VHH binders against p49116. Designs and how they scored, part 26

Target 1, 238 residues: p49116
Amino acid sequence: EGPLLSDTHVTFKLTMPSPMPEYLNVHYICESASRLLFLSMHWARSIPAFQALGQDCNTSLVRACWNELFTLGLAQCAQVMSLSTILAAIVNHLQNSIQEDKLSGDRIKQVMEHIWKLQEFCNSMAKLDIDGYEYAYLKAIVLFSPDHPGLTSTSQIEKFQEKAQMELQDYVQKTYSEDTYRLARILVRLPALRLMSSNITEELFFTGLIGNVSIDSIIPYILKMETAEYNGQITGAS

## First folded at step 18 (VHH)

Design hd2
Fold by ESMFold2, fold request of step 23:
Structure hd2 (fold): chain B 238 residues (1-238), chain A 119 residues (1-119)
Amino acid sequence: as target 1 above (238 residues)
Amino acid sequence: DVQLVESGGGLVQAGGSLRLSCAASGFRFEDYGMYWGRQAPGKGREWVSGISSDSSYTAYADSVEGRFTISRDNAKNTLYLQMNNLKPEDTALYYCATYEYSGRPEDYWGQGTQVTVSS
């Protein structure tokens, strides 16, 4: 077998909706998040090891990890997205919902705690100056997680995850040879991803979807989209 | 339209070997990952083995690892499964499938070829 990822899997370029509106709104936030989601799914299905696992396994893996991939994408693209500005707009909206008694105080506390966890994760990744190769391997480690319930072929998934871990280790040791603890600092950030709630991510970033659909339910359709359709969803072009 | 036609099944004694073939048409075979599945009587479908579009990666179910080998010939639009050291529990209808990206939520799959392993 060859390397798990090639240079084509390192490229991860998010294009924001243009022009940026004078006032951020739910449509801009949802379009921006949708582009990131589709970019992440396109990335996953382009991996040869992913292709070898078949549809049922692919769907199960992505359902289990899409929120983790999305969160890594947010961290990687935080500057391009102006994520701090987006999160500030969301916080202002939540404060308005309290004033009009549209949401319970307990729910708003849960959502604000999630936003804080997301900001902390993104800040920790920025402090480490995680590069594109490191993000690609981290996403592969998250994608090929063998410990989610309901998965079949867990031995094959585990082998691919081990290969991603080995390739990350080799890359960090060669590229950051003077930083003995860099790999360890990177890996200890991964458990935080499992604490992120997919339900709250949907509320924060995907509230404009018609019919209040869950991302889990559309994963099979997203994974089966033609490449031209992905390009349209990622850039907003037809 | 996508068409997948399996062949090479039959009756074989335990410990024996068979080679299955899957002839593909109606799509660019070289662009897609392919896999074999099987369905034993009264059981659900089980993924058996898969291969990436360029053959750079293969994967196997635990039950067949080390005994089965998947391969493909993109020039002939054909997928293969070499099955060695067959066991009675390998008895099933074997089908090939493609992860063709047409906006459908389901894989395309063939009618299958029967493999029966006698004790």
Scores: ipSAE 0.468, ipTM 0.790, lowest interface PAE 2.3, mean pLDDT 85
Fold by OpenDDE, fold request of step 23:
Structure hd2 (fold): chain B 238 residues (1-238), chain A 119 residues (1-119)
Amino acid sequence: as target 1 above (238 residues)
Amino acid sequence: DVQLVESGGGLVQAGGSLRLSCAASGFRFEDYGMYWGRQAPGKGREWVSGISSDSSYTAYADSVEGRFTISRDNAKNTLYLQMNNLKPEDTALYYCATYEYSGRPEDYWGQGTQVTVSS
């Protein structure tokens, strides 16, 4: 078998909505997030190994890991997105809900902790200076995770994950030969992704666009969406 | 319109072999991953095997790994499934399918071809 990923899978360019408003409103945040989500899903479907698993498995995998993929995307695109500014804006918007007593104290804490985790994760990735290849492989490792409940063909998924891991290892050894423990430092960041709630992520980034429709429910449509339909609008969610 | 037409099914004894074919039309076959599924009586549809658009990757369900081989000929717009060492539990209606990234909510699959494996 050939490599799991090619150079084409390394490119991950997010186009932000234009123009950027003076005030980052909910719509801008949601549109930016949607674009990142679409980009992440389309990235996944461009992987031959992903194609080989079929629609049901593909959908299940993405449903299971979309939050992790999205978070890795946030980290990778943090600069172009001005992620810190976006997160600050989200906090500001959240303050309105707090003032209106729409959230319990526990919920507020939970949401704020989630935002903190997102920021810390992205900062940690920036400190590691993760490159495009490493991000691509990390995404693949996350995508082909066999340990999610309800998945079928877990043996095959595991094989693809192993291949992603091996290719990452080879890349790191070749590119960063003097940094013996770089691979370990990178991989040890993955558990942080699973500490993050997909529900909270959805609430923070997508509430303005999808309303009562869940990301989980629209993933099949996103995966089938043509690039030309990439207008920052989730199909059926407007 | 997307068309998928399966063929090659039939009655075979346990341990026997069959080769299924799926003729595709109505879309750019070479741009899409393809897969085989099957539906046994009283059971839901299950994924059997898949292949990437460029044939660089294949995947198999655990139940058929080592016995079935998926392949494709993009020049002929045809998907194949070589089934060896068939078992009674392989009895099912076999169908080919694709994502067809056209924005439609439905996946595309054919009417299927019946495979019956006798003991």
Scores: ipSAE 0.661, ipTM 0.853, lowest interface PAE 0.6, mean pLDDT 90
Fold by OpenDDE, fold request of step 23:
Structure hd2 (fold): chain B 238 residues (1-238), chain A 119 residues (1-119)
Amino acid sequence: as target 1 above (238 residues)
Amino acid sequence: DVQLVESGGGLVQAGGSLRLSCAASGFRFEDYGMYWGRQAPGKGREWVSGISSDSSYTAYADSVEGRFTISRDNAKNTLYLQMNNLKPEDTALYYCATYEYSGRPEDYWGQGTQVTVSS
């Protein structure tokens, strides 16, 4: 059996909306996030192992892990996205909502904590200087997680996850042979992804674009969408 | 228009073998993963097996693992399912499908071919 990932899966290039406004409005944030989401999901569908799974399983996997994939994408594309600026803008918009008394104190706390978690995670990944291969494998490990509820074919999923883990291990050992504990340092970051609420992520990054439509509901469409179609879709959905 | 036409089904005794074929047209077959599903009477659709576009990866439902083999010939735009050691519980309408074809959120599947395994 060949490798789970190839060099083609290492490339993860996000194209931001242009031009970047001086003031990052909700639309810009949502569009940027949508592009990342699209890229992440299409990345997943480009993996042969993913293709080998049934549609229901594929959809279920993505539904289960989209937030984690998205977050890894944020970390990976943090510089290109100017993530710190985006998050600051989100906080600013949130502040407006607070002033309008639209959110409870508890909700505000939850949202702010979530933003903090996102920032911390991305910062931690930056400190680790994670490369494209490592990101790819981490995404694969996240994607092929068999421990989500409601999944079918968990044996196959587990097999693919193990493959991803093994390849990551081999890569790290080969590429970073002098850093004995690099693999462990990388893998221990994954639990942080599970601490993040998909609902809050959705609210922060996608509310302005998708309205009352959930990411969960549009995942099948995104997975079936071509790049050329996506641009039209995001503009039409606003 | 995407078309998938299954064939190769029939009546077999338990322990027997069948080889299903799925002829695909209307899309770039070689660019998409394919899978087999089945639907037994009174039951919902069940994923059976899948294969990547380049055949580098295959996957199987637990119920058929070790007995069924999925393959494809991109030059012929054909998907195959070799079914060995068939069991009565394998009795179902078998259909091939692609879930990566762009344009609609729905899966694309054929009319199916009936597989009946007698005890």
Scores: ipSAE 0.772, ipTM 0.891, lowest interface PAE 0.5, mean pLDDT 90

Design hd3
Fold by ESMFold2, look of step 22:
Structure hd3 (fold): chain B 238 residues (1-238), chain A 119 residues (1-119)
Amino acid sequence: as target 1 above (238 residues)
Amino acid sequence: DVQLVESGGGLVQAGGSLRLSCAASGFRFSEYGMYWGRQAPGKGREWVSGISGDSSYTAYADSVEGRFTISRDNAKNTLYLQMNNLKPEDTALYYCATYEYSGRPEDYWGQGTQVTVSS
């Protein structure tokens, strides 16, 4: 078999809704997040190893890991998204909910802790200066995770994850030959992704677009979308 | 419209071999992954093997790994399954399937070809 990923899988270009409003609102945040989500799903679908696993396995994998892929996407695109500004706007909206008594104190604490963890993850990735190739392989490692409950074909998924790990190792050794510990520093960041709550991610980024429907339930439809519809969702066009 | 036609099934003794074919039409075959599934009497469908559109990757269910080989010929729009060292538990109706990105909710399935493995 050939390489798990090619250079076409390294390109990950997110475009923001234009124009950026003077005051960020739920619509802008939800549209920005939706573009990232669809870009991430299109990326996963383009991988030949993913295609070989079949539709039922594809759906199960993405249901299990979409929040981890989304979080890696947030870290990778934090600058182009102005993520710190988006998170500040979300905190402001939460403060309004406190003043209107719409959220419990325990829920607000959970959400603020999640925002803090997300910011710390993104900061740690920026400090490591993770490049586009490294992000692509980290996403593949997360995508082909055999440890999620309810998956079938775990032997094949594990083999693809091991190949992603091997190719990341080869890339890091070649590209960062004088930094012996770079691979280890990168890989130890991944367990933090499992601690990120998909329910809170939906509340933070997607409540205005999805209504009362979870991302988990729409994943089969996202994976089946036509290329023109994907491009419309990624760019906000028709 | 998508059409899938399986062939190559039959009766074979345990330890024997068969090669299944799936003739495909109505879509850009080389752009999409293809899959074999099977259904034994009284049981649900089981995914058996898949292959990427460009043939660069294949995957197998644990029950067939090392015994079955999936392949495709994109010039002939044909999917294959070479089945070696067949066992009675491989007895099933075998279907090929595709996921074509068309916005439709279900995979296309062929009529199937029967494989019966006698002990």
Scores: ipSAE 0.373, ipTM 0.747, lowest interface PAE 3.2, mean pLDDT 84
Fold by OpenDDE, look of step 18:
Structure hd3 (fold): chain B 238 residues (1-238), chain A 119 residues (1-119)
Amino acid sequence: as target 1 above (238 residues)
Amino acid sequence: DVQLVESGGGLVQAGGSLRLSCAASGFRFSEYGMYWGRQAPGKGREWVSGISGDSSYTAYADSVEGRFTISRDNAKNTLYLQMNNLKPEDTALYYCATYEYSGRPEDYWGQGTQVTVSS
């Protein structure tokens, strides 16, 4: 078997909506997030190992890890997205909701903590100066996680995950030979992804777009959509 | 329209072999992963094996790993499943399928071919 990932899987270029508005409204945020989500899923689709697992397994995997993939995507695309500005806008919108008494104190705390965790994660990744290859392998490790409930073919998934881990190890050893503990440092960031609520992420980035529809419910559709179709159908601009 | 037509099924003794074929049409075959599934009597659909568009990766259910081999000929738009050392528990309707096709949320699969393994 060849490598799990090729150089083509390292490319992860997010195209932002244009033009960027002076004031980042909910639509811009949602569209940006949707594009990233699609890119992440499209990336997954491009992996031969992922293609080999079939519809049910693929859908289940993405449903299980979309928040993690999305978050890794945010970290990777933080500069292109102006993520700090987006998050600031989200906080601002949240503050408006607070003033209107639309949220409970507990919910506000949860949301704010989530935003903080997201910022900290992205900042930590930036500090580590994670490169495109490392991101690709980290996403693969996240994608091929066998420990999610309800998954089938967990043995096969585990094999793919191990292969991703091994290739990452080889890459890091080759590229960063002087940094003996780099692999450990980047892998230890992965648990932080599991601490983040997919529900809150959905609320922050997608509520204005999908309403009462969950990301979970639309994942099968996204996985079957072409790039040209996605923006039109999801954003309503068909 | 996407069409998938399975063939090669039949009755075989335990320990025997069969080779299934799936003729595909109506889409760019080589661009999409394909997989075999099966449905045994009284059971739901079960994924059996999958293969990437470029054939660089294959995957198998634990129950068939080491016995079944999935392959494809993109020039012929055909998917194959070589089944060796068949067991009675392999008895099922086998169908080929693809999901990587734009449009409808449902999978595309054929009518299936019956495989019956006698003890």
Scores: ipSAE 0.724, ipTM 0.876, lowest interface PAE 0.6, mean pLDDT 90

Design he1
Fold by ESMFold2, look of step 22:
Formats: structure tokens, sequence, C-alpha cells
Structure he1 (fold): chain B 238 residues (1-238), chain A 119 residues (1-119)
């Protein structure tokens, strides 16, 4: 019936711990990443189409795509997060780990390649000057992917993805009418998101969660998280 | 130097209530998410609540949801856990915690406070 996303879904304001410490540490990085993850999950579950799919389908979708949503969030918030500084500090730490024999050479190579791919993705999105509306629809396209194994309601999910793509197309054509190829250049960046390893993302950004709990295991609880509304009040347990 | 000091534990009857407090110092408490975790005798560490830095988000496992409420007072650097409808299964040492600050989980949690739920 109506649009898939409203203007309220375009706002994506990340607030960082302040000030940034002189020497980056796991505590700061994990808090910063956790804020982005919760902002992304809050965004996803506020979408009426997402709410309509039901709890089991919601959990399955988010388990399949949380790393893609997180990576889009990193690209969107790269300047606010000082992401290049964070990644440089991680690279320096990994180079020290080679000298101190704390990680295997194969693992370090795998992690370094992942960091390079992440930097390349974020730089390509910055060069395209992707705006907040475009990011919101790109996130919706990756969220409502019918191609993941084990999903129910795939025809409904496909209809929502088609609607997200149609609304992105309409927005780009109206807003960037002189740039005939903008939509194509944006969309060809999406397959790179599936190359991002969720377990390496956890190692880079979520080391320090108590018990080293995987993001996959806490997603049902994140989707049921209680959110304070206006004036910071807690309103419920579901 | 990070310090977390839990208080408020004790003996309580099933169905009773208890409020735990955690005084935090040595870091900017208002900028970091906080947790309550517990350890029953002979068991591993179990997560029981989470609150974001700004109190906007709270999470609970199914075992305590609806019975426990986490809150924080950033002006007083204090974390709270209100525990209602307590059960014998809730008997444990309760710790407040933050993200790991060093190489081990003990660096990011307090000394604990014992809660015993018994007739």
Amino acid sequence: as target 1 above (238 residues)
Amino acid sequence: EVQLVESGGGLVQPGGSLRLSCAASGFRFEDYSMYWVRQAPGKGLEWVSFISWDSKYTLYPDSVKGRFTISRDNAKNTLYLQMNSLRPEDTAVYYCATHWLGSSPEDSRGQGTLVTVSS
C-alpha cells in the first residue's frame, strides 16, 4: 500500500564514546561497534514490513544479513566513527601479533585481507557520495533478501525487496536525474557485502563482549530488546 | 584503574524481591554499556541483563525476562538490578560487568554479591 520506508527510517545518527582514547583499546572499539549494531537492529525492527513477517522469520533474516547491515553501517558512519583510525590501529596490533607469535600466519593473512576489502568497500561508497536515503534503501534490499536458505514467506520477502528496489530507483531518478548510471554503480557494490566474513567482523569489532558470545546467538534477544521512548523511559519487556 | 563494587545481596524467600547496586569508578561510566552476570555454585558464568550506555536499550534472557529490571544512574556512576519473583534457581553470586578491559573476563567485573533464595 504505502511506501516501504518513511522519512523516519532515513535518520541514522550514531553517537560515539567521547573523547576517543589516545590509545585505542578493545573496550572503546567494542562499545562503538555495539552502538552501531544496536542502531542497525533498532532500525530494522522499526520497519512495518519487517514486523509483518513474524518473529521466526525476523530472526532468520537478521542472522543471515546482520554482517551486511553492519558493514553498510560502517560505510555510512565511517567519518563519525573515525573508522580509518580504528582500522589502522587494528592493523598495527596485528603486525605486532606476528612478531609476538600470538596468531597463526594464515589467520593474520585472512584478517588483513578482510580489513583491506572493508576499506575498499567503504572508500568506494564514499567516492559515490551515497546519501542517507540511498543507504536506507540499500539496507532494506539486503534485509529483505529471499535467497537465504531456510526462510519461510519468501514470496512476501521478495515483494518487500522489489518494493525497496523500486523506491530506490524512483529516488535516484528524481534526485540525481543528470547521472544516468548512478543506480547501476550503487547496486554493483552490494555483492561485495556477501564476501565479508561474520566471524572476522566479530573478531575485529566484538571481542570483549562478556563470554565472547557470538552475534548470531544473541540476535533473538536483540530483536526483543526493550527500547526507551521519549525521555528515556523503559516501557516493556518485549 | 577500573573498580566495580556490587552490593545488596542476601537471603530472601521464594517470590521475594531484592535490589542489587554496583558502584563504578576508574572509567567514564556514562560512555559504556553494562551487564549483570551470575554464577551458580559449580556452574559457569550466565548473562542475566544488559543496558546500553544511554539506557535506550535493555536485553534479558528468557530465564529472567519480566522478573528482572536493569537500570543505571550515570550521574552517580551506579548500575542497578531489581530482581522480583525470585526463585531458588536464581541463587548465585551476581557480578556487574562491562566489556572486557584486558585479557581476561575478571578485569571487567566486580567481586560479586551473593543472592540466596531459600525457604
Scores: ipSAE 0.642, ipTM 0.836, lowest interface PAE 1.4, mean pLDDT 85
Fold by OpenDDE, look of step 22:
Structure he1 (fold): chain B 238 residues (1-238), chain A 119 residues (1-119)
Amino acid sequence: as target 1 above (238 residues)
Amino acid sequence: EVQLVESGGGLVQPGGSLRLSCAASGFRFEDYSMYWVRQAPGKGLEWVSFISWDSKYTLYPDSVKGRFTISRDNAKNTLYLQMNSLRPEDTAVYYCATHWLGSSPEDSRGQGTLVTVSS
């Protein structure tokens, strides 16, 4: 078997709405987040190993890890997105919309803590100066996580995860040979992703989903989209 | 201010076709993904189509897949929904939207256009 990832999977170019408005409204934030979500999902679709798992298993995996993939995407695209500005805007919108009858003090605290966690995670990744290859492998590791409940083909998923890990290790050894502990430093960041609530992420970045629509509910549709079109997006072609 | 104006609704028999249009203004239309949503009598809002800003991606729920086609003309700031093989259950007010719903519904969709499918 060939490698799990190729150079085509390293490219992860997010195109933002242009120009950035003076005031970041909910419209801008939602569009930006949607683009990142779709980019992340299409990235996953582009991996042959992912395709080999079948549609049902693919859907289950993405449902389980979309928040982690999205968060890694935020970290990777933080500069292009001006993530700090977006997060500040989200906080401002929350403050303006907070009503005591709608949100409890505990909920407000949870949301604010989540924003803090997101920011800290992204900052930590920036400090590590994670490159495109490392991000690709990290995303693969979280995508092919066999420990989510309800998954089928867990043995195969585990094999793919191990392959991602091995390829990451080889890459780090080759590229950062002087930094003996870089791999360990990178991998120890992954647990932080599991501490983040998908529900809160959805609330922050995808406010106002129609009716009872959720990210969970639309994931199957995203994964069924035309394959010819998302390839262009992944390569940065627009 | 964001303004969306839907048109093209009307009365049609089952199996018939309609084409809806949405004129957009007040924002850079070409930079934003667009949606069609609908609200049937006594029901909540549901999405019926999605198209990305660059028209590379389209989404449909199973309820309309194969019958509805979303498209856009960025030069005209116009969103379209071609509806074929219409069914009575498609009866609803149809809205175009710049996001799913948002915190400000008035900025997210227009006044809507009524589609009635009846024999």
Scores: ipSAE 0.726, ipTM 0.871, lowest interface PAE 0.7, mean pLDDT 90
Fold by ESMFold2, fold request of step 23:
Structure he1 (fold): chain B 238 residues (1-238), chain A 119 residues (1-119)
Amino acid sequence: as target 1 above (238 residues)
Amino acid sequence: EVQLVESGGGLVQPGGSLRLSCAASGFRFEDYSMYWVRQAPGKGLEWVSFISWDSKYTLYPDSVKGRFTISRDNAKNTLYLQMNSLRPEDTAVYYCATHWLGSSPEDSRGQGTLVTVSS
């Protein structure tokens, strides 16, 4: 009982390396993407329902959905990130790689299709003018997805997802009472997230990570990350 | 050009401590996350610590968590690794690193400092 999310879970403030370099580079893109990833993971682990599932279940959930959470974060933060500029720079780099015969044509085609899908998703979310509360509930619906293979506690995860769906419905009906179809228009965007490839997301945004480690392999460590505020707290309370 | 210079390595007995330093230049150090990685003889690179640009987040693999502490001083453009309770398996060349800057991973790390843990 009680709401799944509180107002503290709506705040989602991304800060970027400043100033944006005149010529975008992998270093800037990877740092920017890493900040969004860590902000998304910090958000997820702050949710009491997520904390209640336990460490192994938490790791399994985030491994299954991190790319969907990241993609929602890209859409939410597209303006502050100058995402369209970043994607344009990536496209130019890929076109130069074809001309210099550095990548296979099949891989480049796959990556360009993914960029197109990502741009369409972000544009559709911008056109709907999704607000911060709606993004928070959408992220929760994605996080508590019980249908991924290999999950434990799926009945509890399903209950949390239903609660997120109910809270989104209540919020939309209260806040956008004159827009009968807003909830439906929002929800039909979610299936597009499942079509986003985590491998291609890593290539686009995380090529600069040390040792080319996959995001999947570091998820357990990101979920255990230490924070300055937590490390400074008096221990002994939950 | 990015330059990273590690120091502080040496020979230490098991259970001992060392503090590594890394002097950084050629980029806005205060805006970028930093790593320590290591390479044991005959093995590939292994990350051993991560710190975000603002020091808000730190990460450690299970092999070093609780024993190693990463920190940074943005005013001095310096990254640190405090290593306690050292074990023989910690023997490696330790590198300071940032995100990949070029066509090769070695462009984003220093030359390294050797840590040897032995009786």
Scores: ipSAE 0.647, ipTM 0.839, lowest interface PAE 1.3, mean pLDDT 85
Fold by OpenDDE, fold request of step 23:
Structure he1 (fold): chain B 238 residues (1-238), chain A 119 residues (1-119)
Amino acid sequence: as target 1 above (238 residues)
Amino acid sequence: EVQLVESGGGLVQPGGSLRLSCAASGFRFEDYSMYWVRQAPGKGLEWVSFISWDSKYTLYPDSVKGRFTISRDNAKNTLYLQMNSLRPEDTAVYYCATHWLGSSPEDSRGQGTLVTVSS
């Protein structure tokens, strides 16, 4: 059996809307977040092992871990996104809501703590100078987590997670041979992802969802979506 | 200022077709994903279609999949929605949007165009 990931899975290029406005509005933030979400989902879709699990299992996995994948994506793309600026803008928008008495004191605290956790996590990853390969493997480890409730094919999922872990270990050993404890330092960051609320992340980055639509609800559609080229859809075509 | 102007709505019989257009201005159209949403009488906003900023991906809910096609012409700053096999339940005001919701002050959408499907 071949490797879980190939070099093609290492590439994770996020393109931001241009130009960045002086004032980061909700539109800019949501577009940026959407691009990252789609990029993350399509990354997962590109993994043969993920495909092998079937649509139902794939959907369940992504529903369970999308926030973690998204957060890893934020960390990986923090510089390109100017994440600190985005988060500051979000805080500013939140201040407006506060002034309008739309949020309770407890909710404000929760949201602010979440923003802090996001920033701290991304800063910690930056300090570790995580490379593209390491991010790919970390995302795979997070994706193929068998410990979420309601999952089927947990044995296969676990197998894939172990494979991801082994490949990461081999990579780190080969690439960073002089840093004996690098793997441990990297893996110790993963628990922080489980402490982050998907609901708050959704509220911060995806405020414009219609009605009762949620990221959870849209995930199946994203995972099933085809490229316009595949559907014979041409830009500008009637 | 962001401006979206929808057109192409009207009265059509069941099984008929319509093509909606949305003229966009006030922002870099080519840099943003676009949406169609609709609001039927007495109902809330419903997502109808999505097209990515680069036109690489399109997305449809099951309710319209196979019948509706979203497209865009960035050179003309125009979004389109081809609607085929229309049903009475498709009757609604259709909005072009740069955001998923369309009802929030932070959301950008037009005035909408009315589509009525009736025999």
Scores: ipSAE 0.788, ipTM 0.894, lowest interface PAE 0.6, mean pLDDT 90
Fold by ESMFold2, fold request of step 23:
Structure he1 (fold): chain B 238 residues (1-238), chain A 119 residues (1-119)
Amino acid sequence: as target 1 above (238 residues)
Amino acid sequence: EVQLVESGGGLVQPGGSLRLSCAASGFRFEDYSMYWVRQAPGKGLEWVSFISWDSKYTLYPDSVKGRFTISRDNAKNTLYLQMNSLRPEDTAVYYCATHWLGSSPEDSRGQGTLVTVSS
């Protein structure tokens, strides 16, 4: 009952480690990516519809879509993260690895192609000037995807996805009333997310994780994470 | 140069408590997430807790959840692990760690502090 998302679910504020180092390194990149991942997971688990599905369904759903949510987050936060600078540093590192004959040519090709697809996705979203409300509904559409194998409650998940689609349509119609095709142009960007490899995302952004842990393996713990009220450290709430 | 120095380990009986400390220097501690990891005899490294840079998020594996509490004091550049209801299987060298900082995983952790839980 009520809207799927509220204004609290539109806020998506990423804070970067400071200062950005003169030479980008794995420590900075992994901290930046980890912050985005936790922000994305915090966002997802705060949604009442998501909470209503239950813990096992929550875990299954996020395991299936975390890379798509992360990629939407990269596009939304690309300027704050200086993502183009991060990707350029990674490309330079990979080119040095070719010069030193440290990696197979096939693997480097796969990683470079993924970087190109990621950059193109982020550029296309920036060209469309996707706003925070639109990102929130796109993330909800991706989160409530009923077509992943092994899901339970797929009928309810589909109903939540349809609700996210309808709320996005209402928002776009009201806010961009003279742009008849805006909704269609936004929605046709979503299939590109399925081209993103979670394996390569982990290699690009999460190599620095201690214990060589996969994102898939930590998702149950992230969804159960203990959260302090964020305003309490800034505003003194107790 | 990053430096992490653990302390507070020792011998404790099952059911007892210990508080570990980690003094950090050589980087802006307040901007980076921190971990406690452990290595039991004959085993690899096991993650035992995580805290985000701003303390907003904490994570625990099921093996320690409810018994261990991670915290940090950014003004003192210090990380803590409160360990309660200790069990013999908690016996390990405990390391304070951050994300990988260099060419080796050892660049991201201290030298460790030994915790032994036995009667």
Scores: ipSAE 0.615, ipTM 0.828, lowest interface PAE 1.5, mean pLDDT 85

